# VH-VL binders against Chaperone protein TorD (torD): the designs that were tried, part 2

Target 1, 216 residues: Chaperone protein TorD (torD), of Ferrimonas balearica (e1svr5)
Amino acid sequence: MDEQEIREEVALAERRATLYWWFASMLCRELDSDQLNTLCSESGRVLLDALAEEPSLAPGCQKLRRALAGVQVLATPQLELAADYATAFLGDHLGSAPPYASVYVEPGGMMFQHPHQQMVQWLQQWQLAVSFDGNEPADHFAIMLDLMGNLVLKGVDSPEAQSAQSALLAEMLPPMRRWVTQCQRQPGFYAALAELLLAFVSLDQTLIEGEFSLAQ

## First folded at step 18 (VH-VL; from n1 with heavy chain R100L)

Design o6
Fold by OpenDDE, fold request of step 19:
Structure o6 (fold): chain C 216 residues (1-216), chain A 120 residues (1-120), chain B 112 residues (1-112)
Amino acid sequence: as target 1 above (216 residues)
Amino acid sequence: QVQLVQSGAEVKKPGSSVKVSCKASGYTFTDYDIHWVRQAPGQGLEWMGVISAYSGRTYYNQRFKGRVTITADESTSTAYMELSSLRSEDTAVYYCARDLGYSGPHFDYWGQGTLVTVSS
Amino acid sequence: DIVMTQTPLSLSVTPGQPASISCRSSQSLLYRDGKTYLHWYLQKPGQSPQLLIYKVSNRFSGVPDRFSGSGSGTDFTLKISRVEAEDVGVYYCMQATHYPFTFGQGTKLEIK
């Protein structure tokens, strides 16, 4: 690769990683004031506009825009979103959508199953365990997305990291698809976010698989 | 209406295998896991294993020492339980039951049961 | 494997009187997620088991309010406030906190 090609690859990796971390930051906990302000700011709008340039992401971006518009007209948007977060991700009812991979792919749907164990191993392998205290499931989608972001950056010059991206994606996508369906039972910001996330990860899978194939 | 309809009674020789089917209807097949539970005559219930109809992943009761194989076919909304190396002690009514995974493992609907008789 | 022990194994009750069944597990049924996966089933004569109570105290849809469940850790109880003729059958507790799932021996309820 020439210098220009390397710069382009690095730039792409940085963009991909940033998006993974962007999604992770919105799923790991309720949005705080700064996050909500940023999301609704010009920079947030610019980000969604940029994503919408990709045809496969455009529908999700539009849906998220509509959801955000609905949030902005509320009297207490942060509180309402926090309530939505709790209902969707922390609730214990039929309509809840706990964001843990084990729940959706493991028989019995219990937390702390194979996907959690796999994530613990991967986090240790890639020396990212410092961000995980072991108290909560490691297969929380925010943690999986965070790991992916790191692997994307490492993958610029590491075939092993590229392979790891494929493996992580294979572990993340099946449960995420089912999770998104469950999120849709509660329409709103987080349902829209989940849908856009799935579209992004699905798109990124084609890039990861393609790049990996070419590298072999 | 939710229904789990199982295949008919079987009579088998020792050493042979039996495959029981459980056809689900009235709901989205991949939304629920399918468990298998058996009951010997006049005895209690024994959990055999489970399959995620979504992922195809399975867990088995190790007491069966690998003799149990559970599968699921989404296209036909049917789950299967195969028990090999049959013994007289395997004579029992076999039940399939569904479980909504993300709400925790509990069996809200059961099949009608399939009697499997193992005799020489 | 977790051993589930029910007491009594048989119970004869006069209609209209209350009934109580105990279920004890060999180890705690509290899972890492903070939930306790102890369920109660009823198997009426000649029928498949049916769900009564899930996660210790939640009545399944269609289950009469005369049925109630309680307990924590290793000790659980199913209560019937007023036994009716239709309540005849074998009651099973089941733990689903750890694989393999295990059932109690069953408690046969009969009418006097």
Scores: ipSAE 0.826, ipTM 0.914, lowest interface PAE 0.6, mean pLDDT 94
Fold by ESMFold2, fold request of step 19:
Structure o6 (fold): chain C 216 residues (1-216), chain A 120 residues (1-120), chain B 112 residues (1-112)
Amino acid sequence: as target 1 above (216 residues)
Amino acid sequence: QVQLVQSGAEVKKPGSSVKVSCKASGYTFTDYDIHWVRQAPGQGLEWMGVISAYSGRTYYNQRFKGRVTITADESTSTAYMELSSLRSEDTAVYYCARDLGYSGPHFDYWGQGTLVTVSS
Amino acid sequence: DIVMTQTPLSLSVTPGQPASISCRSSQSLLYRDGKTYLHWYLQKPGQSPQLLIYKVSNRFSGVPDRFSGSGSGTDFTLKISRVEAEDVGVYYCMQATHYPFTFGQGTKLEIK
């Protein structure tokens, strides 16, 4: 393969990893003032415009823009987003949507079950540390997205990391679909973010499967 | 109105199998898990296993593993429990029960029970 | 398997008087998420079991406030502040912290 083709493959992997890590950063904690300012800046606008060029991502981008515009006209936009985060993710009543895979695929929604155990094994296998404290289950979607970003970059030079991407998507997408449906009970910025995230991960899975089919 | 309606009573011979159905209504089937619990005549309750209607993940009581198969069909909102290699000690009332799916496992609604009698 | 031991196994109570049922587990029922999956059910004569209390102390919808649950670790208690005729039946504790889920042997409550 020539140098231009290698640069294009690396550049594509870097863009994919950057998006996985961006979603992870947006989901792991409520946005602070710096993150909100960045998202509302020209660079945030350019990012959302680029994502919206893909038809499957456009609806989520549009909802995210509307939610962002809605909070920006309020007296304390960061506090409004913090309240939205807490309402969406931090309750344990019927109306909240905790962002952990176990909640949506394990009987009883029991934490620290198979999805957590699988993530612990993968994080050890790929020698990755998480920024969350040790009390957090490893199957938090932000942690799964962070792992995926790492696997995307490693996949440029590692067939094992390439196949691991498919394995992680297979574990992440079923609970994520249920999670996103639950998020829609609490309309707002984070519900829009979750919808956009699901669309992105679903698109990425389709592209990976198409690559396998075309190869042989 | 949440309801779990089970199939009717059955009489079986040792060595055969039985498949009990549990039809759910009044809620979104894939949002909740279905458990199976049995009660021998005059005795207490024994948990048999569970299925997540969404993911298909199952857990079985080890004493039944290999003989119990729990399945779910979203299109009919129905869960099934099949017990094979029946013995006389399997004579019991078999209940299905729903748990809330994300609040931790506790059984908020129960079916009416299905008597399975195993005799030669 | 976690053994759940109920005491007493039979309880005869004058209407209007309190009742207390103990449930003891062979291991702690505290799970890593900080929650305790200990539940109480009542099976009235000829009926399916019904949920009374979940996660130690939470009353299920429609359960009278004369029912209360308490405890932690391995020791749990169901209390009825004033027993009524409709309370007759068999009471079971159940743990769902460890697979397989297990029930206590039951406590039969009767009116004197």
Scores: ipSAE 0.273, ipTM 0.724, lowest interface PAE 4.7, mean pLDDT 89
Fold by ESMFold2, fold request of step 19:
Structure o6 (fold): chain C 216 residues (1-216), chain A 120 residues (1-120), chain B 112 residues (1-112)
Amino acid sequence: as target 1 above (216 residues)
Amino acid sequence: QVQLVQSGAEVKKPGSSVKVSCKASGYTFTDYDIHWVRQAPGQGLEWMGVISAYSGRTYYNQRFKGRVTITADESTSTAYMELSSLRSEDTAVYYCARDLGYSGPHFDYWGQGTLVTVSS
Amino acid sequence: DIVMTQTPLSLSVTPGQPASISCRSSQSLLYRDGKTYLHWYLQKPGQSPQLLIYKVSNRFSGVPDRFSGSGSGTDFTLKISRVEAEDVGVYYCMQATHYPFTFGQGTKLEIK
């Protein structure tokens, strides 16, 4: 294989993994001041402009920019986003949108069900260190996104990791679609972030499926 | 108005199958789960199984040893329970019940019940 | 399967007097999320069951405040502070912490 082609393949994987990990970091907890400052800086503008070049991502990018502009004119923007995070994700199952796959695909919305068990198995299979309280389900979308970023990088030279990307997306997208619908009940920054995230993951899935079809 | 309307009473021979329908209205069908519970005459309640109308995931009471199949059809907002290899002890009223979403499995609305009588 | 044992199986009460129904499970109903999925239902004569209390102590919408639930672990109680004629029927506890879901055998409440 040409050295330039290898460098391009690695660079593409690094960009995809960076986006998965960026979304994971944005979702795993409320934004801190450094993350907010970076997102509002020129580098954040460049990132959102680049994402918006893809038509399917542009609406989410626009909503996210509008939500950011709305909180930046407030006295305490970081605290306003922290409140938005809490109302969106930390309420009971009826009043919020908890970011766990089991909630959206298991009968009764019970936590720690099949999607959690599947994630525990995958984290063990790929030998990823997971430091979490035994009461934190492994099927938190941020954890699933973090695993996806790792699989993207491993997929450069592992057919098994390439196939695992498709399997993880198949487990993640159905509950994520329902989760994003629930997020829209509480409009704001995190609802916009969830919409953009779903658009990104959906786009990545279609590109992966298209690549498999073209490779035949 | 949330409503679960079940199909009518049936009389069946031992060894045959029955399929009971449960048509939902007054809410978005895929937002809730459908459970099936039966009650033999003069007896208590027995949970049979559940389906998530969104994901299609099912769980069954293994007491029925694979004789029960629960399905859902979003296009008609209807859940079905099929019980095969019927025996006389399967004579019961069969209820469908809606799960109050992901606030834990508890049944807020029940169908009117369908009497299934198994006799030779 | 988790066995749910109700006592008493039959209860005859003078209107206006209190009633208490006990439900004991064969193992703890506390789930990993810190919640206990123990529910109470009433089946009035000729009707489908109706939800009274969910997750031990939460009163379902429209249920009078004379109904209350309590308990933890394996021991649970439904109390009616002042029985009325409309309370006649069979009361069931149900656990939904583990598959398969199981009901108690029922407690028939009658008016003396």
Scores: ipSAE 0.251, ipTM 0.715, lowest interface PAE 4.8, mean pLDDT 88
Fold by OpenDDE, look of step 18:
Structure o6 (fold): chain C 216 residues (1-216), chain A 120 residues (1-120), chain B 112 residues (1-112)
Amino acid sequence: as target 1 above (216 residues)
Amino acid sequence: QVQLVQSGAEVKKPGSSVKVSCKASGYTFTDYDIHWVRQAPGQGLEWMGVISAYSGRTYYNQRFKGRVTITADESTSTAYMELSSLRSEDTAVYYCARDLGYSGPHFDYWGQGTLVTVSS
Amino acid sequence: DIVMTQTPLSLSVTPGQPASISCRSSQSLLYRDGKTYLHWYLQKPGQSPQLLIYKVSNRFSGVPDRFSGSGSGTDFTLKISRVEAEDVGVYYCMQATHYPFTFGQGTKLEIK
């Protein structure tokens, strides 16, 4: 690999990681005022425009734009989104969509199951210690996305990290697909965000698999 | 209308196997888990195991010592419970029950039950 | 396994009078997610069990408000404010907090 190819690979990795972290930051907790302002700012617009250049992401971007437009006309947008976050992700009703992988792939729908245990191991393996309280499983999608971002950067010069990306995606995508469907029960910003996230992760998987297959 | 319709009564010899079916209708099959619970004559309820209709993953009551196998067929919206090495004490009514995992395990709908009689 | 103990095992009630069933678990049913997965089922004569109360105190759809559930930790109670003839059957508590899920012995409710 020549210097130019290396630079391009690094740049791509940085872009991918940034997006993973962007999604992670949006899902780890309700948006604060600064996050919402940034999202609705010119920089937020530019980001979504850039994502929309990818055909597979364009629909999700449009939906998110529409959702954001709806939020901006509210009297208390941050509080409304916080309420939406609580209802969608922290609620305890049939329409709730807890953002934990175990809920969607483990029989019984219990939290803190195999996906959580797997994430704990991976976080330790990659020296990404995360403090968890008793109520936050490691298989929270935000944490999984955060790990993915880190693995993407490490994967530039680590075959092990590349393999780990594939493994993590295999763990993330099945529950995420079902989670996104559940999110659609409550239309709005977070449903749109979830849909865009799934599209992005799905797209990224194709890229990773392509690279991985070529490396073998 | 949500329905779980189970296969008919079975009479089996000791040492044989039985496979009970549970056909689901009135909802998206892969959105719910299917549990199996049995009840010996005049006795209480005993949980046997569960399958995620989405992922196919299962958990079993270890008291059955690996004799239980639960499967699901999305194409037919049918769950199955197979119990091997049957004993007389396995004589019971076997129920399938639906569980929505998102809000935690609880059985909101039950099949009509399948009587399995094990006798020599 | 978590042992579920119901009391009483049988109950004869005059129609219109209240009834109370206790369920005690051998260990706390509070799960790591902060929820308590204790449920109540009724099995009417010749029928399959049916859900009455889920997660301690939530009435399932179609369940009359005569039924109520309460409790925490290891002690739970199902109450029927006014017993009716249609309430005859065997009541079961079930814990779904830990595998394997386990049921109480059942409480047979009869009408005097």
Scores: ipSAE 0.701, ipTM 0.867, lowest interface PAE 0.8, mean pLDDT 93

Design o6
Fold by ESMFold2, fold request of step 19:
Parts: structure tokens; C-alpha cells; sequence
Structure o6 (fold): chain C 216 residues (1-216), chain A 120 residues (1-120), chain B 112 residues (1-112)
């Protein structure tokens, strides 16, 4: 490839990785006040406007903006979001949606199953330590997204990392679809975030598949 | 309404096979797992195995030594259990049961049961 | 395989009186995720089993408040605070922490 094509591929990879890491940061724990303020600022508006230029992402962006506006009119917006995070992801009931792949693809929905084991192997292979807090199962969607961001950047000059992106998406998307559907039982900010995330990852899979079909 | 409707009673000879069906309705079939449990006359319950209708993954009670095969057909929302090399001790009522979603393997809905009688 | 032992195997209870059923496992039922997959089912005469209590103490939807579950590790209890005629049947505990899943031998509850 000539120098302009390489520069364009690096820029695209950086944009993709930045989005994967942004979603990971939004999902790994409840938003703090600084994250909420940034998301509600001009910077957040510009980001959502840019994402909405893609027609498949525009509905999710609109829902997320509406959810943010709804939270901002409450007396304690950050505290309301923290409560919503706990209800959506930390509850042990039919209305909760724990953000772990094992829950959605293994019989019985038990944690620490095959998707966890696969993620442990991949994190070791790529020399990544993405969990900051305790002994979280490695198949937490935020950890899978963080790994994907790293593989996107490495894929610019590593065919092995390129093929690993497809493998990770194949493991991530089926459980994520179930998880996002479950999230919609509790409409709000995190349900909108999950919907936008699925649209983004699905779009990215389509783009990667088009790239591979042309190369093969 | 959630329903699991099983196929009718069967009489089989020793050494043959039986295939019991479990048709699900009233929910999204691929969102839940299907388990098979049997109960010999006057006896307790025995877990046989499970299939994820979404992923197709299966786990079997090894006590059956590979005689049990559990399958699912998404297009008809139907799970199947096939038990081969039948013995008289396999005479039992066979139940299918659904998991209670994402909160772990417990059975919230059961089929009506299918009596399988193995005799010569 | 995990052996699940229920006591008593048979109960005769005067209507309105409490009942208690114990279930003991041969190994701890605590899983790595901090949850205990011990469940209770009722099989009424001529019917399929029905879920009463899941994960030790969670009452399934539609189950009356007079049913409660407790316990940890290897020892678990199902209590009925006031037995009614509709409670007649066989009660089973089941563990789903370890493959293969196993049931207790059952406790038959009768009204006297």
C-alpha cells in the first residue's frame, strides 16, 4: 500500500479502537460525575452527531440523547444513573442483564464457563491485563470490547491480529444480542447505551467481513 | 402462555430406541435451555441432560454412557431426547423442562411427561 | 455425583400447622460466582413437578408467602408456615451447582 493508504488505514483503526474503548469505559462501571458532564457537554454532542452520520447508528444515538436529557432534569442525575446501573447489571432477577457472555450462551446461564475460559486464553496470548477490579470474569463485555480495541490497533500491521478481530466478534455478538434484548426490559440510559453498542459492533463486523471477502 | 407439549406414550422393546419430542410455545425458543428429567414408576427424579436452544451446546448425565442424545430444532421450536439401547430399567415418565432464564439452572416450566414402557 | 439427602421422607401434618423439610448435600453447593444453586420443587398428585424456591431462598412467581427456604453450604431447609390441603404432594430438593444435576429422594407431605 502507498503512504496515503497506510495513513488512512491507521486513522480508521485509531477511530475504531477509540470507540471500542469508549464503550468499554462507559460499561465497566457506573458513570462518575466527570464522565456524565463530559457526555452532556459540547464534546459529547459532537461525538453523538458524528456517530449518527452512519444511518444504522442514528436511532441508538437519538435514544441515548433522549435518555441523557431525561436524567439531566432530575435532582441527582449521577446518583440516578448509578442506581440504574445496579438495577440493570448487578441484580439477581429476571429483569437484570448481567454483562457476561457466559450468561447468554451457556446452558443454565452460569458464569465462568467456556466464553470466560476463551477470554483468559486470548488475554494471555495478547499480553493484556484489562481487568482493574478484583477477579471479574474475563468475558465481561467491557473486557471483550477493550481486547477488541487493542486488536484493532495491532491489526494495522499484524495479519494475526486482523483474523483475531473476526474470531472475537464471532464470540461476542451472539451473547451480546441476547444481553441487549434483556437490557430493554429496563428502558433508560444503559438500555440505550447497550442498543447503540450493538449497532456499532454489528456495523463493524459487516465492514470487517467486506474487507475479508475482497481479500479472499 | 408458556407451554411445553410432549409427544405421546410409547411402548418399546429392549434394545430399541425412543425419541420424545417437546414443543415449546409462548416464548422465544432460543432464549431458554431445555432439560430432560425422568421418573421411574414410584421413584424420584433423575436429570438426563440439557441443550441450549441458542448455541446447541449439550451436557449429559454420564450415567447414561452416551445412550442419550438431545437436539433442538429452532424452526419448529421443538426439542428432542433420544434414548438408545433401551432396557427394562428405562421404563419411566420423561419430562422436558425449561430453565428460568439467566439466573441459573432451575426449571420454571415442565412438559406434561411422556410415559415410555420397555417390555418384551 | 453429589448425593442429596432429604429428611424426613414422609410427613403427616394437621392443616394449619407448620412443616419443615431438610436437604443435605454431600459437597458444598456454593459456586465460584458466590451463588448457591439449590432449588425446591413440588410434585402434586398426578402432575408434573413445579418450582417453589430457587437459589436457596428465592420464591418463584405465584408461590404463596407461607413457603420459605434457607440454608448454606451443605444444609438447606424448606419451611411451610401453615400447611393447606393444596400443599399435598412430594417435595424434592435439587442441586445444579455440579454436573450432573441431582435430586433428593423426595419428601411426601400428607394431610392428617
Amino acid sequence: as target 1 above (216 residues)
Amino acid sequence: QVQLVQSGAEVKKPGSSVKVSCKASGYTFTDYDIHWVRQAPGQGLEWMGVISAYSGRTYYNQRFKGRVTITADESTSTAYMELSSLRSEDTAVYYCARDLGYSGPHFDYWGQGTLVTVSS
Amino acid sequence: DIVMTQTPLSLSVTPGQPASISCRSSQSLLYRDGKTYLHWYLQKPGQSPQLLIYKVSNRFSGVPDRFSGSGSGTDFTLKISRVEAEDVGVYYCMQATHYPFTFGQGTKLEIK
Scores: ipSAE 0.106, ipTM 0.638, lowest interface PAE 6.0, mean pLDDT 88
Fold by OpenDDE, fold request of step 19:
Structure o6 (fold): chain C 216 residues (1-216), chain A 120 residues (1-120), chain B 112 residues (1-112)
Amino acid sequence: as target 1 above (216 residues)
Amino acid sequence: QVQLVQSGAEVKKPGSSVKVSCKASGYTFTDYDIHWVRQAPGQGLEWMGVISAYSGRTYYNQRFKGRVTITADESTSTAYMELSSLRSEDTAVYYCARDLGYSGPHFDYWGQGTLVTVSS
Amino acid sequence: DIVMTQTPLSLSVTPGQPASISCRSSQSLLYRDGKTYLHWYLQKPGQSPQLLIYKVSNRFSGVPDRFSGSGSGTDFTLKISRVEAEDVGVYYCMQATHYPFTFGQGTKLEIK
């Protein structure tokens, strides 16, 4: 690879990783006021506009924009969004959508199953630690996305990390698809976010498999 | 309405295999797991195994020593339980039951049961 | 395997009177997710089992409020505040916290 090609590859990796971490940051816990403000700021607008340039992401971006607009007109948008987070991801009712891979692919729907064990191994293998409050299963989607972001950057110089990206996607996409469907039972910001996430990860998979180049 | 309809009674010889079907209707097949539970005559319930209709992943009761195979066919919304190397002790009514995975493993609907008789 | 022990194994109750069934597990049924997957089923004569209580104390849809479940750790109880004729059958507790899932021996409830 020439110097220009290397720069382009690095730039693409940085873009991809940033997006993975962006999604991870919004799923790891309820948004605080600053996060919500940033999301609704010019920088947030620019980010979504950039994503919307991808045809496969445009619908999700539009939906997320609508959801955000709906939240902003509320009297206490941060609190309402926090409530939505709790209802969607922390609840234990029929409409709940716990963000753990094991729940959606393992028989019985139990947490802390194979996907969790796999994530523990991968995190150890790559010497990556993700900071989370409480005792969260390692297959929380935010953790998986965080790992993915790190692997994307590592993958610039490591074929092993590139292979690991494929393996991780294979582990996270099937449960994520089902999770997103469950999220859609409660329309709103997080449902929209989940849909956009799935679209992004799906798009990224095609990139990893050499079928698509993500626009920067 | 949710229904799990199982195949009819079977009479088998020792050493043979039996495959019981469980056809699901009234809901999205891939949204639920399918468990298999058997009950010998006059006895209690014994859990055999489970399959995720979504992922195809399975767990088995190791007491069966690998004789149980559970499969699912999304196209027909049907789960199957095959028990090989049949013994007289395998004579029982076999039930399928569904479980909504993400709500935790509890069996909210059961099939009508399939009697499998193993005799020489 | 987790052993589930029910007591009593048989119970004869006068209609209108309460009934109580105990279920003990050989190990704690508290799972890592903080939930306890202990369920109660009723198998009426000649029928398939049917869900009564899930996760210790939640009544399944259509289950009369005379049924209630309680307990934690290794000790669980199913109570029927007022037994009716339709309650005749065999009651099973089941743990689904650890594989393999296991059932109690069953408690046969009869009407006096």
Scores: ipSAE 0.819, ipTM 0.912, lowest interface PAE 0.6, mean pLDDT 94

## First folded at step 24 (VH-VL; from s3 with heavy chain T58K)

Design t1
Fold by ESMFold2, look of step 24:
Structure t1 (fold): chain C 216 residues (1-216), chain A 119 residues (1-119), chain B 112 residues (1-112)
Amino acid sequence: as target 1 above (216 residues)
Amino acid sequence: QVQLVQSGAEVKKPGSSVKVSCKASGYTFTDYDIHWVRQAPGQGLEWMGIISPYSGRKYYNQRFKGRVTITADESTSTAYMELSSLRSEDTAVYYCARDYGRGPHFDYWGQGTLVTVSS
Amino acid sequence: DIVMTQTPLSLSVTPGQPASISCRSSQSLLYRDGKTYLHWYLQKPGQSPQLLIYKVSNRFSGVPDRFSGSGSGTDFTLKISRVEAEDVGVYYCMQATHYPFTFGQGTKLEIK
């Protein structure tokens, strides 16, 4: 590859990693006031406009904008988003959609089994310091997205990191599809975010499959 | 409207195999896991294994020493349990049961299938 | 395998009186996630089992509030505050904290 092609490859990887990390930051806990202000600012509008240029992402972007507009007219938008987060993701009932892969693919929804164990192995392999204890499963979608961002950036000059992206997507997408479906039972900002996220990860998987096929 | 309908009673000779079916209806088959539980005549309940139809992941009770195979067919909404190398102590009613979710526990059970193993 | 021991194995109760069934496990049923996967089922005569209580103390949908569960660690109890004729059958505790899942031997409840 010539110098220009290398710079373009690096720029693409940086853009992809930035999006994975952005989604991870949006999902790991309810938005704080700084994140909400940024989303509602011109920079947030520019980001969503850029994402919406891709046809498969446009519907999710539109839903997210509508949800943001809906909370902005309320007296305490941040508290409303915190309540939405709790309703959507916290709880042990079928009406909630906890953002952990185990819930959707492990028999009985049991935590700390294969999906968690696989993530622990990957985090150790790639030397990532993710804070978790005995009661914090490593298969939270935000942690998986953060790992993906790291693999995307490392993949520029590591064939192993490039291949690991496909392996992580294969573990992440099946449970994520069920998670997003269950999120729609409680419409709101986080249901819209989950839908946009699935569209983004699905698009990225399709593009990686095309590049992988071309490279072979 | 949720139903788990099992195949009919079987009479088998020792050393043979039996395959019991469990047809699910009234819900989306891949949204719930399926367990198999058996009950020898006049005895208690014994868990045999679980399959998650969406992921294909499964676990077995090792007491059966690999004699049990659990499968699921999404296209027919049917789970199967096959028990090989049958012995007289395998005579039992075999149940399928649906996992409610959020920790394994069983909300709907099939009607049971009597398997009799005789010499 | 985790052994689940129920006592008593048989219980004869006058209608309207309380009943209590104990279930003891050979190991703690507390899982890494902080939850205890101990469940109670009732098998009425000629029927398949049905769920009464899940995760120690949660009543399943449609189960009357005269049924309650309690306990922690290795010791668990199912209580019926006022036994009715429809409560006749065999009660099983089950643990799902450790593979393989195991049941107690059953407690037969009869009306005097």
Scores: ipSAE 0.562, ipTM 0.813, lowest interface PAE 2.0, mean pLDDT 90
Fold by OpenDDE, look of step 24:
Structure t1 (fold): chain C 216 residues (1-216), chain A 119 residues (1-119), chain B 112 residues (1-112)
Amino acid sequence: as target 1 above (216 residues)
Amino acid sequence: QVQLVQSGAEVKKPGSSVKVSCKASGYTFTDYDIHWVRQAPGQGLEWMGIISPYSGRKYYNQRFKGRVTITADESTSTAYMELSSLRSEDTAVYYCARDYGRGPHFDYWGQGTLVTVSS
Amino acid sequence: DIVMTQTPLSLSVTPGQPASISCRSSQSLLYRDGKTYLHWYLQKPGQSPQLLIYKVSNRFSGVPDRFSGSGSGTDFTLKISRVEAEDVGVYYCMQATHYPFTFGQGTKLEIK
């Protein structure tokens, strides 16, 4: 690779990692006022517009825009969105969609199963924090996305990290597909976000396979 | 309407194998896990194993020492339980059961399949 | 394996009277997620088992409110406030907190 190609590869990796961390930050907890304001600001619009230039992400971006527009007209948008977060991800009802990989791929639908154990090992291997706080399962999608972002950056000059990206995607995508389906049962911001996330991760998988490049 | 329909009664010799089928209908097959439970005549219930038709992942009761094989065929919405090296003590009614939601409890059961092992 | 112990093993009840079945586990059924996966099933004569109570105290759909479940840790109870003829059968508790899942011995309920 020439110097220009290396620069482009690094730039692409930085863009990918930033998006993974962006999604992770929106799923690890309910959005605070600053996050919501940023998302609805010019910078947020520019980000979504850039993502929408990718045909496979355009539908998800449009859906997310509509959802955000619906939230902004509310009297207390941050609180309403927080309630939506709780209902979607923290509720213990039939319609809830807990964001843990184990729930969707492991028999019995129990938390803290094989995907959690796998994540604990990977996080240790790559010298990252095991959990955000307390007894949080390591297979929370936000944690998996955070790990992916780190691996993307490390993968610029590490074949091992590139291989790890593929392994992580193989572990993350199957449960995420079912999770997104469950999220779609409750329309709103987080359903839209989940759909866009799945589209992005799916697209990124094609990039790892050498069949895709993200537009700047 | 959710239904689990199992295959008919079997009579087997010791040392042979039996494969019981469980045809699911009335719901999306891959959305729910399937359990297998057996009941010897006049006895209680014994859990044998579980399979996720979605992921293909499964867990077995190790008390069966590898004699149990559980499979699922999405194309036919059918789960299977094969028990090998049959013994007289394997004589029982075998049930398939659907796992209700996220948490292992059984909301629908098959009608049961009697397997008789005799020389 | 977790051992589930039911008491009594048999119960004869006059219609309209209450019934109580105990289920004890050899170790705590509290899981890491904070939930307790203890369930109750009824097997009526000549039928497949059917779900009554899930996660200690939740009645399954269609289950009459005369059925109730309670307990925590290692000690659980199924109560029937007013036994009816249709309640005849064998009741099983089951733990699904740890593999392998295990059942109690069963409690046979008969009508006097």
Scores: ipSAE 0.803, ipTM 0.898, lowest interface PAE 0.7, mean pLDDT 94

